# Ledger of designs, part 112: VH-VL binders against Cytochrome c oxidase assembly factor 8 (COA8)

Target 1, 167 residues: Cytochrome c oxidase assembly factor 8 (COA8), of Homo sapiens (Human) (q96il0)
Amino acid sequence: APERGAERRDTAPSGVSRFCPPRKSCHDWIGPPDKYSNLRPVHFYIPENESPLEQKLRKLRQETQEWNQQFWANQNLTFSKEKEEFIHSRLKTKGLGLRTESGQKATLNAEEMADFYKEFLSKNFQKHMYYNRDWYKRNFAITFFMGKVALERIWNKLKQKQKKRSN

## First folded at step 13 (VH-VL)

Design md75 (from mc2 with heavy chain L105E; framework fv_ebronucimab)
Fold by ESMFold2-Fast, scan of step 13:
Structure md75 (fold): chain C 167 residues (1-167), chain A 124 residues (1-124), chain B 111 residues (1-111)
Amino acid sequence: as target 1 above (167 residues)
Amino acid sequence: EVQLVESGGGLVQPGRSLRLSCAASGFTFSSYAMNWVRQAPGKGLEWVSGISGSGGRTSYADSVQGRFTISRDNGKNSLYLQMNSLRAEDTALYFCAKESPFDYEWGTYAFDIWGQGTMVTVSS
Amino acid sequence: QSELTQPRSVSGSPGQSVTISCTGSSSNIGSGYDVHWYQQHPGKAPKLLISGNSNRPSGVPDRFSGSKSGNTASLTISGLQAEDEADYYCQSYDSRLSGYVFGTGTDVTVL
């Protein structure tokens, strides 16, 4: 069956689903946000009679999702780490402790953080430029394959209609 | 230079376990799916297992399902194959292979880079 | 197990052309899944020769060509040379097995 096919491809070796999707789902399923990337994963429905073209489209979409999640997980971790290091460095330069009198985490105001944001954006400019380029390339490829799948489905319907008229 | 180097093979008794490693260099490891392919002495190629770039998806040949576990450590540029409950028929040279990315020109996922292989002999 | 059938051996003289067939079933080549070809010299790892039925990777001579029709894919080596003596394997995806499958392999001998 279709659901069995989907479960088979996304299960751990023991046969348990890795995403814990709703048991009765026979559609694409959207999971909770990933801890690191903050993006919601999509669990793709795999039809029992998936064509090679449909498989290529699904793999491309899955690969794009994983690429996107890895990029943002790494970016978010890098941003958080460098932000914290910048705050600690600035507080040390001012002769201030890392904690307030109440024991809470010390922070910088928006004006002081402007230097960090400018430096972070400048340092990551090329990385973000390549991300955007790859993002557009992947979306163009996905759109192209979606079109091919749509044409395949139209052709298959026309073939069935022709067979009914001939026999 | 893009390179894959397998290690961890050896002589092991039936029913025992062995872990293979594959060290990758020269490409962005986390961006590509990886596979294990084996070849028994004097025989042909047999696909064993595959793993997606993030490690979020894995797949196995029926002959090893439930006994072998594929994994990866993208921070170490390394691929692993944990082999449990080994049988005489698992005796083979084990290759790791990189899957080509989806490419607009090619539109395929061929195994474009291969390691030299590591020999696993299961014998009493 | 190999799921795609290839001839055990093919031979030819330098300068001749040889063709290797790779026959599958409705669950793999017959469903339209792409066929890839690999060349393996004795004691060496396989090398990707043809990707996606007919595409040549950079560095592969144009003497190597691939095609696919129905349940069968073919690899043709034109202008056969001594260094072409090797084992050749086809590979596809099988929907029944939900995994990759290789051909039985063909030994090419240059006489």
Scores: ipSAE 0.000, ipTM 0.557, lowest interface PAE 11.5, mean pLDDT 82

Design md76 (from mc2 with heavy chain L105D; framework fv_ebronucimab)
Fold by ESMFold2-Fast, scan of step 13:
Structure md76 (fold): chain C 167 residues (1-167), chain A 124 residues (1-124), chain B 111 residues (1-111)
Amino acid sequence: as target 1 above (167 residues)
Amino acid sequence: EVQLVESGGGLVQPGRSLRLSCAASGFTFSSYAMNWVRQAPGKGLEWVSGISGSGGRTSYADSVQGRFTISRDNGKNSLYLQMNSLRAEDTALYFCAKESPFDYDWGTYAFDIWGQGTMVTVSS
Amino acid sequence: QSELTQPRSVSGSPGQSVTISCTGSSSNIGSGYDVHWYQQHPGKAPKLLISGNSNRPSGVPDRFSGSKSGNTASLTISGLQAEDEADYYCQSYDSRLSGYVFGTGTDVTVL
């Protein structure tokens, strides 16, 4: 019990709404998309007999989720802010108001917005490259540990079968 | 150049408070869990507190639970330790330490980068 | 017990091998948590020497090796050199404490 209690004391990740499964569940639960990251958080089910290897895998998956949620929440916030600033700057340069005569938000055409997207991607190129590299490394590691857990579960099943046969 | 620099240590009377800071540079600060580790003069290493990359998860040694608060400001690449109700037993050199990236080759979390430490002396 | 147990000191002559043990319990090393090793020279910050039981970080000589069996991890220093004179600490995660735990530390003396 003390071993499982250690990880249950974790707080919800930053940028992810705190949530619980709708009811008692023996499976992982998927929440609604986070407002800022637009990623669905996963609430991981903790088995009563969780092995140290299973705990290590779950902790890795939880930490990777926190890292991923934080990256995309920050990226989306930065994108949104710079996009608004770009639009406002261009409209002011043209002598136009921030809203149309119909009262709707004024926008730029696709060609002008293409300039912003190119600049934003160029500015953030290295950051995105490092993110992709780390994302691949984390997913390879998760896959590796998932394989280890699967083998452990198969071995435990075989042990139970052998014990039953010897009785 | 990856480095951690601690500050905020000093001489403080029992029962008072002190706040330590750790400035990080040369890596994506928000991607890594951070820890505080202390070492009393002539003694061994003792883990004090840890915080996840997002700040959403924190943990504390029983000796400091309820008195110390770990926090981080990812926008400033800074880690903090708020120390309240200080005791003579809290006298130590306080190190800031970064957890290693989870890497396929190693599949582990070790403290791969350490600061030089900041000395906290609790005495009257 | 609340910490990982190491011998207080070990000693050897240049070129010899020394081994430092690190003994834990069911809540840490016995639960399968990895063991990491740190080297600390007098007046300096600790330096990561071995991660994940046996992996050497870039720049660590191959004469340093780690292993783990059951509740005990070991650090072996082969071809002992004068610059190896330092304190060595093992570290693991403890599920009962919900945090990291360090060994009591071992002072290595080169005669």
Scores: ipSAE 0.000, ipTM 0.491, lowest interface PAE 16.4, mean pLDDT 80

Design md77 (from mc2 with heavy chain W106F; framework fv_ebronucimab)
Fold by ESMFold2-Fast, scan of step 13:
Structure md77 (fold): chain C 167 residues (1-167), chain A 124 residues (1-124), chain B 111 residues (1-111)
Amino acid sequence: as target 1 above (167 residues)
Amino acid sequence: EVQLVESGGGLVQPGRSLRLSCAASGFTFSSYAMNWVRQAPGKGLEWVSGISGSGGRTSYADSVQGRFTISRDNGKNSLYLQMNSLRAEDTALYFCAKESPFDYLFGTYAFDIWGQGTMVTVSS
Amino acid sequence: QSELTQPRSVSGSPGQSVTISCTGSSSNIGSGYDVHWYQQHPGKAPKLLISGNSNRPSGVPDRFSGSKSGNTASLTISGLQAEDEADYYCQSYDSRLSGYVFGTGTDVTVL
């Protein structure tokens, strides 16, 4: 059986195509954290005999993962950009350069950064609220379809038992 | 049957912009990630940019980051590359390439279908 | 140094075997990422030849084979034929760059 070494944290945001699941996997595989979203992607196994209902569930899970990854990738990029703009603005106001004499990025003290974090969280409150609402809706839909798939599998087993008895 | 056709290449001056298009046919376009790969005259292949099937995720080579933007219109089965602040070193044949369906036996996606390319020449 | 290293050229006579190496680093092939191979005839687009280290797409002759060990992948062409004269490129994913990387390319000449 193939083994992989330590987890790598470099999956690009263009779907799960940028990480390598184990070969001949018969199960879902969890990849390294995405570079932009910091979330671990799941690569879904596709059974040869996948039913239309199982396909709907898998596609819903894949779409939800992609939506989730994209949200956090965008949020992290926005946060980083606005954080740097805030730092640069405050350093300009103080008449300070953007880098120290040692070549390191100049930074603000924790109290000044607290102002940025409060303002960022405040202005993004509604965006995060809508994200949470949609996240719950998606997870409820996934749970519902998981239940439907479970019932389909039970019914198929019952049909197989009946067929076996008649033979 | 399955094909990709690039267009929009041409001669352009340094610092200007150019937009490339790739028309897809014969497969369910929205189901597959798409990529741009370039090849300078007499040189090797260089990956430029990629985009997921939904368009929700994009990625770029360091050499084009901040200058190029990849996008897609799934309703029109079309892929685009907006190229800004063009440099002489961007001169190349630009290929549109489709990622294969993920095969659990074979690992990461390969580029299974390629267009014939569109030539971009950046010179004064 | 972000590209995978291939020999510039290899040559052989019809019926012989040739092998093309593709050497990466710890951020790509060495990290366990799969290697794909492409064949490009002059004036044509690349064609997928080997996917996932060793698997042949439908329509690719069985005389093409791939393997991988450590930081190096290899493409072997057995029973070399005139139509095999082309450029060959390996490809993998690079974790440091968070993107795809191609090899420097190998020109195969049939003598």
Scores: ipSAE 0.000, ipTM 0.458, lowest interface PAE 20.0, mean pLDDT 80

Design md78 (from mc2 with heavy chain W106Y; framework fv_ebronucimab)
Fold by ESMFold2-Fast, scan of step 13:
Structure md78 (fold): chain C 167 residues (1-167), chain A 124 residues (1-124), chain B 111 residues (1-111)
Amino acid sequence: as target 1 above (167 residues)
Amino acid sequence: EVQLVESGGGLVQPGRSLRLSCAASGFTFSSYAMNWVRQAPGKGLEWVSGISGSGGRTSYADSVQGRFTISRDNGKNSLYLQMNSLRAEDTALYFCAKESPFDYLYGTYAFDIWGQGTMVTVSS
Amino acid sequence: QSELTQPRSVSGSPGQSVTISCTGSSSNIGSGYDVHWYQQHPGKAPKLLISGNSNRPSGVPDRFSGSKSGNTASLTISGLQAEDEADYYCQSYDSRLSGYVFGTGTDVTVL
C-alpha cells in the first residue's frame, strides 16, 4: 500500500490531528494511525553518539513496530474479506440479492453477525495465540535491553559526577 | 526468488552525472532498508549510501556526501542512486544490497541479498 | 583510514583451519557493534557468510565460525576446501562516521 502525504491525511476517522515532529527533536514522536493497521507509528530519535546497546534497543523497537503493523494490517484485510464472503453466502442461502429493493447494500442482523464473529475468533485462535506469544517475547527482549541501557546511563552519570568532584 | 538487478552504469566523463537503478523482486521491498556498496577494480568493498524502508532516512559516506543522492520508489520496487560531479575515484562496480531483518536473538541488519553490480567508469 | 584492518592474505592446505582477523577501533568493533562477514568469489557478488558476530545463515556450512572480543573479530574456516578460495570481508558500523565500514579484505588461497 502507498503511503499518503500529510496534505491528504490531516485527520483520521478518530479525529486525531496532523502530526509533524520538530526538526531538531530529542525525543521519539508518535504519528497518526496507519490506514491499514490502525496503529500509530513511532518515529524514533537517533542520538549523534548512540551506543551499540541504544542502537540494538532502537532497532528492536523499530522491527517490533513493523512486525506489529504488518500483522494487524493483514488481520484487518482477512477480517474484511471473510466478513464480506460470509454476508454474501448467507444472503445467497436466504435467496436474497446483494441489494435491497430500495437500492441499499443488504446486511445481516446482529444475531447472524454474531455467528461470524464467533467463527472468525475460533478459526484465528491459534494465529492470535502465536501473535501474543511473539509479542510477549519481543517485549521481554525490549525490557531486557532497556534495563541494559538504563544501567549504562546510570554508570555514565556516576562517572561524570565523580570526575567533576576530582577537579 | 529474491533478486536484485542493477542497471544504469557506463562510461562517463569527470564532472558529469549518472543515475543508477536497482530492481527488486521476491520480497516486500518497502519493509527493508537498502544500500549501495561499491568496489573499485581490484580493490575492496566501500559502503556508499543507505536508505530506510519508507525512504524517510538516508545516510552517506563522507566521500560522496553532497554529490550522491539515494532514493527509492516502493510502488515500482526500485532503488536509485543519483551521482553528480563524478570523479575518477568514483570508478567502481556498484552493488545494491538489502538489509536483513533484525533478529533480537541472533543478529542485526547485515546485507543478506546482493545484486550482481553495474560498472561505472569515470574517464576522459 | 576508517576501514577495519584484515590481513592481505592467508593460505592453507585442504583440511587445515585458517583464521582471518578483523581489527577495528573504539568507534566500531570496540564499542560493541556487531561484525558481519562476506565471501566473494572472483567475478561474483559478495555473499553473506556470518551475521551478528557468529550466526550462520541457512546454507552456510558449520565449518565457518565467527567470534568477537574487544576491538577484534575473527572468522575461522575449519576443514578448508578448494571452494573456500575467495576474498573475505568483515563489516561493522562506525559511530564517528554514522555509517557502515568494511574491512580491507583477505584473500584465502587453498594450496
Scores: ipSAE 0.000, ipTM 0.498, lowest interface PAE 13.4, mean pLDDT 80

Design md79 (from mc2 with heavy chain G107D; framework fv_ebronucimab)
Fold by ESMFold2-Fast, scan of step 13:
Structure md79 (fold): chain C 167 residues (1-167), chain A 124 residues (1-124), chain B 111 residues (1-111)
Amino acid sequence: as target 1 above (167 residues)
Amino acid sequence: EVQLVESGGGLVQPGRSLRLSCAASGFTFSSYAMNWVRQAPGKGLEWVSGISGSGGRTSYADSVQGRFTISRDNGKNSLYLQMNSLRAEDTALYFCAKESPFDYLWDTYAFDIWGQGTMVTVSS
Amino acid sequence: QSELTQPRSVSGSPGQSVTISCTGSSSNIGSGYDVHWYQQHPGKAPKLLISGNSNRPSGVPDRFSGSKSGNTASLTISGLQAEDEADYYCQSYDSRLSGYVFGTGTDVTVL
């Protein structure tokens, strides 16, 4: 926790957490959940002889991860802010303070919170629709390039075996 | 309207520092890698530096490595280039450029949007 | 040198076709990295003309076409027009430099 906290000392609220994979990792490395997006970052291994197709796939996967992290970090911050504003507004309407007599934050009942969730979903419907569209486009592209990379690796293995036989 | 606007250029003496800014609008700034490209008067384009959408990865041309630092502030939709230990050879118009992502099977990471450029003159 | 090599200039008459070559090495075009093309009019910023070897961005006329074979990419401008008089630059990625490289640039004149 302290180590993770130190690593995120200078990150922006919507930024990706800084987590360093072990040196000389030969695999993709998965990190702890980001404080803001609540998603786990993946650090991608870069082969010494990375092909153009492998680079395209890696860059696409990295950009998709960054895009996804930023989207959810921003949504989580917006949700939290608007939720607090809604609660404070409703408490003010009732003539109640922001804190209970025990010093804890005053809250609304489930029925009142349902109004907030309905409003938030309606307000953000178009934004989430565009997110889903872009998510599908990105996953289609990733799947396509994963297939191309797999075929390239098979072809390179076959060429290598044939060349060794010729020598 | 998608736009990039550079600023911060000017006349500076050799060995001094200068900071360039690029203001982005009309797109989700944090989703795209950004680059600086320069062009000396009457010469061709030279890639200077690049930064990933999150700011987590940076890259530099050998000619500026160790002297220039690229950074971004996604909350302000702004890209920066801190230029230290300036040389006469750094005299150029500096462009801010956005990378395009893959949209379909054939799309690539080309520089699809460019700013107007800001002139940096390093002279004594 | 890792800069991509282009002819300094090409010229043609209105209605003719001109082709600009862009020659790289094994660390860039020869490895299969995509080539992009940019058009720059005097005093203006570069404009993306061709992406990924042969793809035209929205708004680019179909008389511009790109191709790539081995270490060389080509930009062809058919039906040459006065407004095509500009500088043209190719661009690719270089694995040895771990960065982008631009071509030397080609000045197209319409006579």
Scores: ipSAE 0.005, ipTM 0.535, lowest interface PAE 10.2, mean pLDDT 82

Design md8 (from mc2 with heavy chain S31K; framework fv_ebronucimab)
Fold by ESMFold2-Fast, scan of step 13:
Structure md8 (fold): chain C 167 residues (1-167), chain A 124 residues (1-124), chain B 111 residues (1-111)
Amino acid sequence: as target 1 above (167 residues)
Amino acid sequence: EVQLVESGGGLVQPGRSLRLSCAASGFTFSKYAMNWVRQAPGKGLEWVSGISGSGGRTSYADSVQGRFTISRDNGKNSLYLQMNSLRAEDTALYFCAKESPFDYLWGTYAFDIWGQGTMVTVSS
Amino acid sequence: QSELTQPRSVSGSPGQSVTISCTGSSSNIGSGYDVHWYQQHPGKAPKLLISGNSNRPSGVPDRFSGSKSGNTASLTISGLQAEDEADYYCQSYDSRLSGYVFGTGTDVTVL
């Protein structure tokens, strides 16, 4: 488990805080790689006065992350399952046991595994094509909304500057 | 079934206070922004106030800013509107409305589910 | 505050098409904020009819369609039916108001 740090556990009740801890809630936080997808999740910071456009961008990024995590978790699980089935099948065909004489998992050489990778990629070609298409679509949408949010922020900043000039 | 039910409306004198409630069911309440929308008799729709899913962000129409307070209790699946310093022009049917989930292909932050409304009449 | 501008009323005969305009400004529709449409029958709560400019929620007939260009959004009802007689409202977000805005509303009558 990661260390909780040197700070003592504070059990004193605290009132409702209007500020975020500098290192947790005020910025997007990047987590460790997921066990199944091997992708690092992003925990998005939600600003106090987030506009609907900013919320749409954040939700699009969150939904895209969840979609991406689920795709790769499922793909890696399927890959691992089919890889084990392939290895067991080939070892059985060769008349070899599933374990070496030392009790370790028996493996195939790189040339034999190349057959599996080629078959797996071929079998999943359509799935990977749709993934790539949707990934590009999602990133195009994210980039588009990032642009809209940037323009909104520039406009709001200019509007605030104009208000300061008017007295 | 996704449902919103408003309550707390009634006849109230100008300058007094009233608190409206909206009970939500059939969806994960804390994930969605909620809004109050009002409609004066024979008039159009007017957005009053909104609150984010966590309750961390609130917004108000200029006509109610400083008088009304929106809040929510996610543990009770409930939305509230505290209305202070009521005026005759606040007389309206008050609707509770849920924002739609984000769907990058189709959906936006529309008000996809509405309650039946609760009538607030401000009169002496 | 300025609301989105809609015609007060439009009318048509059964089977005909009617179009309702919704005109905003640079701070709302003109800034690219989505436009949503609601149908309200007398004595009932509004019902979401079109979301995100042109998307129909499940259960909404395909004779309802939406579009948006520049500062103006439009709702078109084709094959007009008696049950379409209702009030229609557009809605968007306004960056200057930092809040949602509704249109003035349009009463559709089926003659």
Scores: ipSAE 0.000, ipTM 0.475, lowest interface PAE 14.9, mean pLDDT 80

Design md80 (from mc2 with heavy chain G107E; framework fv_ebronucimab)
Fold by ESMFold2-Fast, scan of step 13:
Structure md80 (fold): chain C 167 residues (1-167), chain A 124 residues (1-124), chain B 111 residues (1-111)
Amino acid sequence: as target 1 above (167 residues)
Amino acid sequence: EVQLVESGGGLVQPGRSLRLSCAASGFTFSSYAMNWVRQAPGKGLEWVSGISGSGGRTSYADSVQGRFTISRDNGKNSLYLQMNSLRAEDTALYFCAKESPFDYLWETYAFDIWGQGTMVTVSS
Amino acid sequence: QSELTQPRSVSGSPGQSVTISCTGSSSNIGSGYDVHWYQQHPGKAPKLLISGNSNRPSGVPDRFSGSKSGNTASLTISGLQAEDEADYYCQSYDSRLSGYVFGTGTDVTVL
């Protein structure tokens, strides 16, 4: 149920904008919006002495990013494809061509497009509901692990200071 | 039912190539990372390669890095392993395995579902 | 090669308890990475037995238990039964290798 797949479609990973963080970076870096998902990818910095907990947090954030990117890339592609098919079908029913006399793409008015939006939202209601549920679950988990990592770092810093004093 | 079925194994000469496939059913394939694990006759388990749910990240054991390529086709619910420059030491039963689901409270990435395996024999 | 060390074999009679150790290093179990356990009967695929050090998947009897301390994890089988005769493997993640590692495997024989 909650892990149901949407539509069976290939994801096209090609054409993504090249993202290259500065060489001196010791922090996460944000890239330009992805062509398909329209979301900005984050390059996660991997510390040399990454703890298991830090790795769990990083992997969770990376997986959440990939999940989010994939969802929106697929959703945007589905929306665009179905919208164009709907417009084409309605124009054909009216006996109109796909382009105006000026060479512009023929479009439907707001009243006609309202039918498409209503149907699309209704059709995808369950999918969007599961997306929102999983998004909140992931955000909760990320926040929880961020807190655990912060506590671990504080504790390790205190232990290190104590060790210096013992010498 | 949740199931993984491997295919593509066989007898192959050293230096040649072979492609393995794994067909998944009964779960949302694109939501889970997948792995290949091998077991030489009479020996233990060895992790070979892994791929994220989207296919955006891959990883390989040092023993196969540069020779093997893992890939997936989420539209076909299929996982693949392209094996190039095969060596006698690659002789093994090759399993495909699914990583466990994300648990928002406690994340564990055990291999919860396994296929029956496909035998690859590299012999001159 | 396997990065986690297990005893080659362990044996016991029905009703006894046996414990299988899984010893790693600072880059895996010693760093705090979770340990998972698998049971493999002859000619069959491995089956997940214990996840996340001590969690039992649905359908796994209470007589199987896992624990972890330092660089060593342990699987304990209490009330040993004939059906428990199988190979057992531990598994973790290794930061040095940036990949998963399995134990050498333990053959459990029930007399």
Scores: ipSAE 0.000, ipTM 0.500, lowest interface PAE 13.8, mean pLDDT 81

Design md81 (from mc2 with heavy chain G107S; framework fv_ebronucimab)
Fold by ESMFold2-Fast, scan of step 13:
Structure md81 (fold): chain C 167 residues (1-167), chain A 124 residues (1-124), chain B 111 residues (1-111)
Amino acid sequence: as target 1 above (167 residues)
Amino acid sequence: EVQLVESGGGLVQPGRSLRLSCAASGFTFSSYAMNWVRQAPGKGLEWVSGISGSGGRTSYADSVQGRFTISRDNGKNSLYLQMNSLRAEDTALYFCAKESPFDYLWSTYAFDIWGQGTMVTVSS
Amino acid sequence: QSELTQPRSVSGSPGQSVTISCTGSSSNIGSGYDVHWYQQHPGKAPKLLISGNSNRPSGVPDRFSGSKSGNTASLTISGLQAEDEADYYCQSYDSRLSGYVFGTGTDVTVL
């Protein structure tokens, strides 16, 4: 589906703000980092005379960006949730509360956290393998279509040169 | 199986509001763009609105821009269409439709799965 | 209210071939945007029949074929069967509207 502009809703302590990229921009626009994925979105300029090939490239880049944003947002949420659960479980096993005498969140030492990181990486190994496969596949496709667009532009320039010579 | 089921249609007076829902099953809902397409009785298909997989991008037909709002809840595998300031001309069967997967060799963006539709009648 | 233009109806006998045209403009089919085709039986939801001008989705018989040239796309049904009696819609993207557009629809009658 074609899309015009993207909305970013950022939750501030005082409420929710709406953020949109500039309309009628003649270039791609880079937004602020997404709160959950920490990746900067690119809002792609859509020219009036965009060719079907240019549209395919743009949509591939947009879809790849969205896929990447979703993957890292989900990964970061899962990591944070499982990390908190692991810390809570280990502190409970030791008979310790969730907070120190100073009111700060209780933490585990590096050796104890190493167990969590090993478990998390092992549990997510297949997921990360599929991510890497798809990442390379997507970037190969983007590079391929970029090459096709470049050839189309060269062909159009050659046609213009021939027209100029006939005058 | 892959399926979409619309609900929320009914008889409503001009100027009022109605909210449609579409329940998805059998596929990874958050991975696909979703669309609303309507069909007035005895008439052809008209694209109404679309939303990206993440919900970060939306688009609308000029006939509904400013009155309708598309949204989704990926945790509930649900698509919504909030219809405000309804007019007699909005009377139609409203279909929920899923965009086909992007093929790295063959980009299609066709609507490969459709719901049964939910009827919205705007009359006084 | 700009739609892709299709004939209102086409008819044929069983075993015959029929062709449905879908004519657009420079902002859609003429710009080279892909054309998709849908089949709709009375009282049923549309079903994707042809994607990307000529690709048949899994389960669609090979007697259905699509093509595109200039501002016009065509759907051809060879070996026409009674079950092909339905409405057929083309669809493309329109750069002027920045949205999808459907054809006016064609009623196929078999007899």
Scores: ipSAE 0.006, ipTM 0.572, lowest interface PAE 10.3, mean pLDDT 82

